# VH-VL binders against DNA polymerase sliding clamp 1 (pcn1): the designs that were tried, part 7

Target 1, 249 residues: DNA polymerase sliding clamp 1 (pcn1), of Pyrobaculum aerophilum (q8zty0)
Amino acid sequence: MAKQVLTYIDAKEFAYIIDSISVLVEEANFLIRNDGLYLRALDVSRTAMVDLAIPKESFEEFPEVEELRFGLNFKELKKLLRRVKKGDKISMEFEEGRVRIKLIGKSVRSIVVPSIEVVGEELPTPKVVYTAMVKAASDVLATAVKDADAVADEVKFEASEEALIISASSDKGEVEVKLDKNSELVYEFDVKEPASARFSLEYLVDITSKTSKISDIVTIELATAKPIYLSFDIPAGGKISYFIAPRVE

## First folded at step 18 (VH-VL)

Design v6 (from u4 with light chain S91T)
Fold by OpenDDE, fold request of step 21:
Structure v6 (fold): chain C 249 residues (1-249), chain A 131 residues (1-131), chain B 103 residues (1-103)
Amino acid sequence: as target 1 above (249 residues)
Amino acid sequence: QVQLQQSGPGLVKPSQTLSLTCAISGDSVSSNSAAWNWIRQSPSRGLEWLGRTYYRSKWYNEYAESVKSRITINPDTSKNQFSLQLNSVTPEDTAVYYCARDEGSPESIEDYFGPDAFDIWGQGTMVTVSS
Amino acid sequence: DIQMTQSPSSLSASVGDRVTITCRASQSISRYLHWYQQKPGKAPKLLIYYASSLQSGVPSRFSGSGSGTDFTLTISSLQPEDFATYYCQQTYTFGQGTKVEIK
């Protein structure tokens, strides 16, 4: 019988990952393949998508399976993850129809949850040709988005050859954050064609704030009136990323 | 009621350019909720998506890899139509060509998975590539 | 690239028969599959979208099911006007078609 144990060394990091995913969905299916752990889910309104990919090398223990799908309710999982401390490990033991999740630290806490089957199959990847890519400090994006949220329900991203401008405007006020390509907060800047798009702030505030706890760097990809793509490299390996559909008119 | 009316020659010589036009009625070529596609059908290749054009604050074009180097789809807002140009044709390009609409929701991620269902079709144009 | 494979390529049936056509994707495509009907000399006509949603104006005897890699188009009671070729489609790719002929 093949070993079916998944152990992630940094439970705190994993908790942040779960928090980030939970912005869009309350539950989702994980997929374990022979090369890594994967998750892809759309929010209920189908306006945002989250994608997670963690290679098997990022795990201390990894199931010896070709494919294993399991769904988790994040609310239940978070009950355990609230107790996560620095240095803790998280382990998942897969059995028929259920998963034993262990938080391993100075003490060992465990819960057994059903392996739920969340409705939906593996989602396609959005096909977007992006014309602007900016790597910047993730906290800068989070702050800019938060500021925008204070004055409006939508935020505008404008990428030119010189800068990325994040702005919002309403009767409550105006916000503008300009990231110059030469800024110390910008690590990479590539604009093939100017891009402009507006997005709802419904998820962006929480996405950017929670993911900034995972990675200090965010990759922003933009195309005019297309979904924004936000990517965060996970320190232990892998990536969590989001597509947010644009607002029209 | 949306209708698509195709026009263009049905005979093209090898190495020349295939040109077709699709006139739109009941909708706008610059609609932000629609994309305008060209699809061809042949016994050897079946139904094959060739490309599409659509307007989202700017014009976008997407082409199938198989014809990307030879294809151009152009919208004409003044005439509310869009065209297909396929350069350097060979007998393998002989097919019935269709224009078609796929309607989507730009504010949905699902709209960006690729062409959606084609709910409106032109009448089709048989194009034969022959000397 | 995703490949769409329909089964069977052709079938013979009689009026009133229950007809089932299968479409298989080479990889999971969730519910993003559409079905078309095409009659000779005519353009394809959309029947089902998103695997199971009936297009407006399409008779209720047509239905679609499936998700992931396996999909099915069903005609509950075949009518004379239903003899045609049926195609599945996922974004850029079409199936090779299934011809429904009169027995």
Scores: ipSAE 0.912, ipTM 0.940, lowest interface PAE 0.4, mean pLDDT 95
Fold by OpenDDE, fold request of step 21:
Structure v6 (fold): chain C 249 residues (1-249), chain A 131 residues (1-131), chain B 103 residues (1-103)
Amino acid sequence: as target 1 above (249 residues)
Amino acid sequence: QVQLQQSGPGLVKPSQTLSLTCAISGDSVSSNSAAWNWIRQSPSRGLEWLGRTYYRSKWYNEYAESVKSRITINPDTSKNQFSLQLNSVTPEDTAVYYCARDEGSPESIEDYFGPDAFDIWGQGTMVTVSS
Amino acid sequence: DIQMTQSPSSLSASVGDRVTITCRASQSISRYLHWYQQKPGKAPKLLIYYASSLQSGVPSRFSGSGSGTDFTLTISSLQPEDFATYYCQQTYTFGQGTKVEIK
């Protein structure tokens, strides 16, 4: 039988995707369907969820399968991905019990990693009706979150008709970042109802910093005392997104 | 320790409004770790979730699509109870109606998958829609 | 919408029997399935939550297993008080029920 091959053109982008996913989980199952590559996982504390969806059109080569599940350890995978250089392609060949990863650039490197069976099933989608949506420069969010992290363990998001305010406060200091709806860094702004929620910075700092390397734009969806939804469009196609549960006041 | 006590009429005429109340004891209707649900049961439709209300810094209501246009669930903090109103009833709305609690952790993503397990139930109220 | 299908719809058993009830989801629901017991004229009673966790106060003869789409409720040794109808539930949806009758 012919080997099934998955080839992503931008290996560096793929590395960033893996890096972003690995913020929440050390290992997870990928699911290849006839229309794309998928991943959904909860962190161990079940306070955050990551979702990845990349359509088959984003790949140079895509396996001809109805469904193929394979698990990878991201810690080990990231070690391999350190070798990725700009311009490299990444190919995955699925073998029995293992995956051969090829980094294709000036030279071709072939590395074999085990295909593990990660415990877990397909997770439901959180059901949240969001009342605020802000599309903004991802680096603005990352910076705001980083600033918040400098003074507190939690960050507050407040969306009004006029602006999104990201703030944090503690004995160490106060941070407030205001994103005005008319700011050049805000591409879309839709607030149907004011929304306010607080979130742990445990994952948020790394999520925003890592994903900003994937996409220059972030979509923020907010509802009062509900999980925040962050989505990042992948340049090659698809989306990586996160749900982060709120902190109770 | 937590108990739900239902009250309301068991007979409603077609096109009228079905109204039931569920009194809570041992817990608060405003608890941020609980949601308060209405579920009905009939031989034809089995157990059917109708909707719920819960407080998370503000009041939220979720309704089943099948009754969304006709249903209202209202909390009453002063009486520590919540109510069900179902408008424009038909004989198809004849069922035993239950109020029930599902507990959740708002700081967990799992809380937002939908109603959790219903650990506390009211005694049920048979409501017959008949002219 | 997710559909929950139980099997069998009814079964006859004797005291002491091992009883197995199955619930199948139309799509994967991970471990987010709950089991209830209902007796005539009474409200459902939670038995198992999250597929395999025993609710407080429920006898240990009840157990749940499964993940994804297929789930099982097991009564290791049926007792007289266990003759009832059992339901599985996933968030908004309930199974049609399984009536356990005395043989």
Scores: ipSAE 0.914, ipTM 0.944, lowest interface PAE 0.4, mean pLDDT 95
Fold by ESMFold2, look of step 18:
Structure v6 (fold): chain C 249 residues (1-249), chain A 131 residues (1-131), chain B 103 residues (1-103)
Amino acid sequence: as target 1 above (249 residues)
Amino acid sequence: QVQLQQSGPGLVKPSQTLSLTCAISGDSVSSNSAAWNWIRQSPSRGLEWLGRTYYRSKWYNEYAESVKSRITINPDTSKNQFSLQLNSVTPEDTAVYYCARDEGSPESIEDYFGPDAFDIWGQGTMVTVSS
Amino acid sequence: DIQMTQSPSSLSASVGDRVTITCRASQSISRYLHWYQQKPGKAPKLLIYYASSLQSGVPSRFSGSGSGTDFTLTISSLQPEDFATYYCQQTYTFGQGTKVEIK
C-alpha cells in the first residue's frame, strides 16, 4: 500500500488558507481525490459557503488514492499552525484516526492531531447566472467592507456599466465606495446586465481581511438578489471562494 | 392556505403551441421566497420538471434543457397567475401538466441549489397532442 | 447529470406491514431529497423534505432517512390509504416511482 501523504511547499500560505476557511466553520472535511484537494462547507446558519480546490500539481507530494476523506477541527489546527516559520513546508500523513503533521524547515517538527468525524455533506454548487463581474485589488474590497461595517450590519453591492458601488446606510451614517471601471485598482470589469443585492456583513469583514493575505486580487460576481461570489486565486495553484446569500427586503 | 388552479385546453394539434395558466390564491406570484414551476407526467417519462419563474427583485426563469428552445413561462402580477407556453408540440408532449410551488429561504445558500420541495400542486391538466 | 434510481419499481404488501422504499442518486446530493405520494387521478403530495423532515399533516408512520447517495422512505405500519405510488425528487429530477399495491 502506498503511503498516504501530501506535502505543500508553502506552509505559511497553507496556514492562511486554513485561517480563511475557519471564518465560516470550526471544523470541516477535506476530500482528497485523484486530481486534488477539496473542501466545501456551509456555516451553521447556512448563509455562506466556502469552497476550496487545490489541484494535485500544486503539491510537492500527493497521495495516489481514489478518494480519502478526513475531518479536522480548525481551532486545533490553527493553534498548531502558529508554529509555522517562514520557509517551512507542511506535510500531512494520514493514519487510522490520526493525521501526522510535519513542519519541515531547518529541522522537522512532527505532531499528531486527531482526525475527527464531521457530519459530512457533499454540497452542490449554487446555480446562479451572474451578470456582473469585477476583478479588483483585494485590499480595496476589504477596506470598503470594513467601512460599511462601521455604520451598518448590511452592505449593498450595485454594478452598473460604469462602476461597482459598495454602500451602507443606517441611522448612524452612510458610506459609499465607488470602483470606477477605469480605476487602476480595477483589473477587469464585465457587466452584461446591471446587478444589485444586499448582504449581511457578518462574515464579509473577516473573509476579505483574511483572504487578502492569500491573494492581492479578488474576483467579484453579482446578479440581482442572488448570492455574491468572491474568489481568490491561490499563488501556488487553486482557488478559495465564497458564496454569500443575499438579504431580502 | 395556498391553492393553485389550472386552466387551459386539453387538446393541441401537432406543431401548435400548448398554452396553460395557473392561478394562485393565498400567495403572491411575486413572493420573494417562492418559485412557480411547471411539471408534467406521462407514462413514457414519468414526472418531468419543465421550468420555473420567480421574483427576486427582478423576474427570473429557469428551463429544463430538454425543452429550453420551446418553452416560455410568464408571470402575470395583475392576475396573480403564471403561464406555460410550449411551442412546436408533438405527440411526445402528451402528458398531465401540473403547476407547483417550491418555497425556500433566499437568505440561505441552500435555496440556490435548484428547486426545493414542491409543497403545493395544481389539480393537473391532461393535454393530448393529436390531430 | 444526476440520475435517480428508485427501487423497487413495485411491491405488494398487506395492511400492517413495514414498507421500505429506496432511492439512490448517481452523485451525492447531501440531504436535498424529497418524497412524494401520488394516488390515481391526483397530483403528487409532499411527504418528506430534506431526506427526513416530515411535512405538516403527514402521519408519523412515514419517515425518511439517508444522506449523500442513499435514501430510504419507511412506512412503519401500512394503512389502507397508503396504497399509492411513491416518488423521490432532488432539485430537477424525479425517480421513476415505486408502486405499493395491496396483496
Scores: ipSAE 0.808, ipTM 0.878, lowest interface PAE 0.7, mean pLDDT 91

Design v6 (from u4 with light chain S91T)
Fold by OpenDDE, look of step 18:
Structure v6 (fold): chain C 249 residues (1-249), chain A 131 residues (1-131), chain B 103 residues (1-103)
Amino acid sequence: as target 1 above (249 residues)
Amino acid sequence: QVQLQQSGPGLVKPSQTLSLTCAISGDSVSSNSAAWNWIRQSPSRGLEWLGRTYYRSKWYNEYAESVKSRITINPDTSKNQFSLQLNSVTPEDTAVYYCARDEGSPESIEDYFGPDAFDIWGQGTMVTVSS
Amino acid sequence: DIQMTQSPSSLSASVGDRVTITCRASQSISRYLHWYQQKPGKAPKLLIYYASSLQSGVPSRFSGSGSGTDFTLTISSLQPEDFATYYCQQTYTFGQGTKVEIK
């Protein structure tokens, strides 16, 4: 059998991807198909889902397989990724029951980790018809969510024809961030119907802060009392996205 | 304690509209943890989900692609019931029609994968489409 | 669309027999499969939800297993009242049914 190798050119970007995924899960299964690398996982409480899709074209080396599944513990992987420098490549060599992960730069560092069997199978896509879509600067969302977190445990998203309002309120205070459709920080704005929903801030702060390091743009899709959909385009190609279930009114 | 009681005619002529009603007792049609469905059964097509209506701060409807252009499901909060209208019926629409409830957990992502298990069913209504 | 295929379409068994019914999905559906029992002239009755959870009031002789694409409904010891048609369901789609008849 020919050794199967996966090589991602920008190890730093990959580290950010892993960091973003690990907000919801400590370990997960990756799936390699003939067209790309995929990951889909729910958090323990089943309140949030992360989805990763990276096309094979984003990789310098890509395994010639029909399907290859491998699970990784992100805590262990992060130990290696902490040492990533700009310009480094990351390579994964798949062996029977093991994965050799290499950081390739001025020096070559490698670790061998077991290919773990993470409990879980392919998850379906949530079926939601969204009525509002806003593309905005990702750091604006991250800041708004962080501000909300300072005063409350939940955040409210309200989309109208004029703006997206992110707000939070508690005994500690009130926060409101208004993204006007004509703002320079809003790149696309499409609201077919007004939408309103509340979400726990448990994951949102980390999701938005980590993913903003991957992409400067975030796409926000909203529907009343439905899961919020956040998607981030990966510069090298692909997308990382999240569904977060709403809080009941 | 939750019960569904169906009513409506059992005979409809081709090209006319099939109309059925499902009355709810022991639960609310506007419950934020339930959805109200119509399902039909025939020898040729088996059990077939047609659509559902549910309230989550606002009313939502979902329809099967096979009947989407002809179907309407309406809730009636005043009577605590929901109805089925299927327009332009043909003999292919001949079936036993059931209303059913699926319970939801709107704070879970899994709730949005589709209808959950149908734990409560109406008694069924045989509808024959014939000239 | 996901296709659900049950096997067998029908089977004959005797009281006390162990009965196994299989449901196969055209693609992975994780654990999101439910089982129903239907008797003539009656609406389907929920037996098992999420592949292996027993619905309240259902006898313990009924059990469900499986994940991904292959699922199984088992009746450990068939009783007279268990002769019926059984259906699997994944969200919007039902299987074609398995009729359990008396031998």
Scores: ipSAE 0.848, ipTM 0.916, lowest interface PAE 0.5, mean pLDDT 95
Fold by ESMFold2, fold request of step 21:
Structure v6 (fold): chain C 249 residues (1-249), chain A 131 residues (1-131), chain B 103 residues (1-103)
Amino acid sequence: as target 1 above (249 residues)
Amino acid sequence: QVQLQQSGPGLVKPSQTLSLTCAISGDSVSSNSAAWNWIRQSPSRGLEWLGRTYYRSKWYNEYAESVKSRITINPDTSKNQFSLQLNSVTPEDTAVYYCARDEGSPESIEDYFGPDAFDIWGQGTMVTVSS
Amino acid sequence: DIQMTQSPSSLSASVGDRVTITCRASQSISRYLHWYQQKPGKAPKLLIYYASSLQSGVPSRFSGSGSGTDFTLTISSLQPEDFATYYCQQTYTFGQGTKVEIK
């Protein structure tokens, strides 16, 4: 009876969101509640977590449902999303065991994909008391991480009262990027206690590259030897964020 | 094989400080994958996690909200021990107190959801709080 | 805070019986639930971690299942040494216990 449809006005932005999630996973569960669309997924090695929350106000149409859960394989969805053009809307209609996905522009293009069973239940939130927060231009972080990747397979983040330092070192060389608290590219800087940790670059290059197409601003939160928290505000509303576990010594 | 051996008094007067020590053999209190917990058990409250201490490039402490204002857990690397101090005790603090290890994987996000399974326990210390 | 509720609070069984104990979480805890056995005057002993993984040295008659909010500990053929109280746990919180007694 009641049609279960959500419509997102900016299909290209939605495509970037899907690309960003798919860095960690090739399939995941979406959860629709009465207040928004949610996703939380852990990569197969359990070293990184992605978290998506988009409030219902960000949608042109949103289902009237207490709770609806559906799993999608991103491979088929991404094939459709490659054809997104500026000005297209994306609509998703939820049917028993299937999701009808439409790109609505000059013409309507659609695909029906199965709702798949993705193993795992709703994941808890990591419990971290962060001591440093830096809000900065997202492309600066993306460039710093890419430079680190050219040199090493892990990167060090160090927050002091004066700056955030992103560095990497190996036999191939060393790189260092300093984000001074007073830099024009640092928008907020709050360091209650110095913090440092090292992280694998396995996902960071792609995460920062993909998410910089969604948001010009990244919020970075750090605590010594704890997961880094990266969050990106979505222009239409909501947030995509990541936890990445630290490397030990 | 890892073992935990508890020591400390079994009787404490109200308003005083409960003090217990847990000695570790076969592992290090500064292990980068372990955390060292205190848990108590009473008929009225069952098993109750109190807090933990662990080393990850620096020392961390986490305490249950119910006792946060009164509890201190300290490592002692020279003796390979960790302690429990619970201030201003009342008869409601009467319980069997256990130390316990939880072992995790700090390079996994799962390690940061809170304590993992408690795989090694001390023998327990009955502590009675009364005049 | 996440609440853990065990069922039943107690049960009576005979040696050889199949025993099932349940644990329900107030919110999803994924697979991060653990089971313990405790005998009078002794510390709890870990049996099952991550819902279904058997701890080393634990007899294979013990098994665990479930995910999300609903979890089960099963003893396939109860032995005399299995009469004890059983607890579930996630992170900071334990269930209230299930006492398994001799019928």
Scores: ipSAE 0.826, ipTM 0.890, lowest interface PAE 0.6, mean pLDDT 92
Fold by ESMFold2, fold request of step 21:
Structure v6 (fold): chain C 249 residues (1-249), chain A 131 residues (1-131), chain B 103 residues (1-103)
Amino acid sequence: as target 1 above (249 residues)
Amino acid sequence: QVQLQQSGPGLVKPSQTLSLTCAISGDSVSSNSAAWNWIRQSPSRGLEWLGRTYYRSKWYNEYAESVKSRITINPDTSKNQFSLQLNSVTPEDTAVYYCARDEGSPESIEDYFGPDAFDIWGQGTMVTVSS
Amino acid sequence: DIQMTQSPSSLSASVGDRVTITCRASQSISRYLHWYQQKPGKAPKLLIYYASSLQSGVPSRFSGSGSGTDFTLTISSLQPEDFATYYCQQTYTFGQGTKVEIK
C-alpha cells in the first residue's frame, strides 16, 4: 500500500502560503488531486475568496491519488509553522483522521495534528470580464493599502490608460498613490477600458503584506464595480489569488 | 410587489428580428442589486436562459453562447423597461419567451457566480417563427 | 458546461403522500441551486433558493436539501394544487423538469 505523503522543499515559503490563507479563514479544506494541491475558501462574511493552486511538479513528493480531501485549522497550523527553520523541508503524511507533519532540517521534528471536518463544497469561480490589468511590485501595493488604511476603511482603485490610482479619504485625511504605466515598478499595464471600484480594507493590508513575502509581483485585475482580482505567483510554481467584492454606494 | 409586463408580436417571419419588451413596475431597471433576464421555453429545448442586462455603476450585458451572435438586450431607463432583439430567426426560435428578474447582493462574492434565483417572472409571450 | 439531471421525469402520487424529486449536477455547484414550480400556461414560480431557503409566500410543506452535486426537493404532504412540473436551476442552466401528477 503506497504512502500518501506530500513534501515541499521550501518549508518557510509553505508557511507564508498558510499564513496568507489564514487572513480570510480559520479553517478550510485542502484538495489533493492527481495534478496538484488546491484550496478555495470564502470568508465568513462572503466578501472575499482565496484560491490556491500548486501543481504536483512543485513538490518533491506528491501522493498518487485520484482525490484526497483534508481539513485543517489554520490558526493552530501557523503556530506550528513558526517553528520552521531556514532550509527546512515540510512533509505531510495523511493518515485516517490526522496528518503527520515533518519538519525536515538538521533534525527531523514530527508533529501530528487532527484532520478536521470543514463543511462546504468546492466553490465556483467568480465570472468577471476584467478590463484593466496591472502587474507591479507587490511591496508597492502593500505600502499603498497600508497608507490607505491609516485614513479610511475603504480604498478606491482607478485604472486609466495612463496609470493606476489607489486612493482613500476620510475626515482624518487623504491618501493617493499613483502607479504610472511607465514606472520602473510597473511591469505590465493593459487597460482595454478604464475601471474603478471601491473595496473594504478589512483584509487588504494583511493579504498584501503576507503575500509580498511569497511573490515580488502582484497582478491586479479590475472592472468597474466588480470584484478585484489579486494574483501572486509562487516561486516554486503555482499561484495564490484573491477576489474581493466591491463596495456599493 | 414587483411585476413584469411583456409586450411584442407573437408571429415573426424567418430571417427577421424578434423584438419583445418587458415593463417593470415596483422596481427600477437600474437597481444596483437586480439583473433583468430573458428566458425561453420550448418543448424540444425546455427552459433556456438567453441573456441579461444590469446596472452596476455602468451597464453590463451577458448572453448565452448559443445566441450571442444574434441577441441584443437593452435597458430603457426613461420607460423603466428592457427589451430583447433576436436577429435572423428560424422556426427553431419558436418558444414562449419570459422576462425575469434575478436579485443578488453585489457586496458578496456569491453575486458574481452568475445569475441568482429568478424571483419575478413576466407572463410570457408565445412567439411563432413561421413563413 | 454543467449539466443538470432531474429524477424522476414524472411521477404520480396521492394526496398526503411525501414526494421527493432529485437534481444532480455534473460538477459541484455548492449550495447555488434553486427550485421552481410551473403550472400549465403559467410562468415558473420560485419555491426554494440556495438549496434549502424557502421563498416568501411558499407553503411550508415544500423543502429543499443537498449541496455539491445532489439536491432534493420534498413535498411533505402532497396537496391537489401541487400538480405541476418542477425544475431545478443553477445560474444559466435548468433541469429538464419533473412532472407531478395527482392520482
Scores: ipSAE 0.826, ipTM 0.890, lowest interface PAE 0.6, mean pLDDT 91

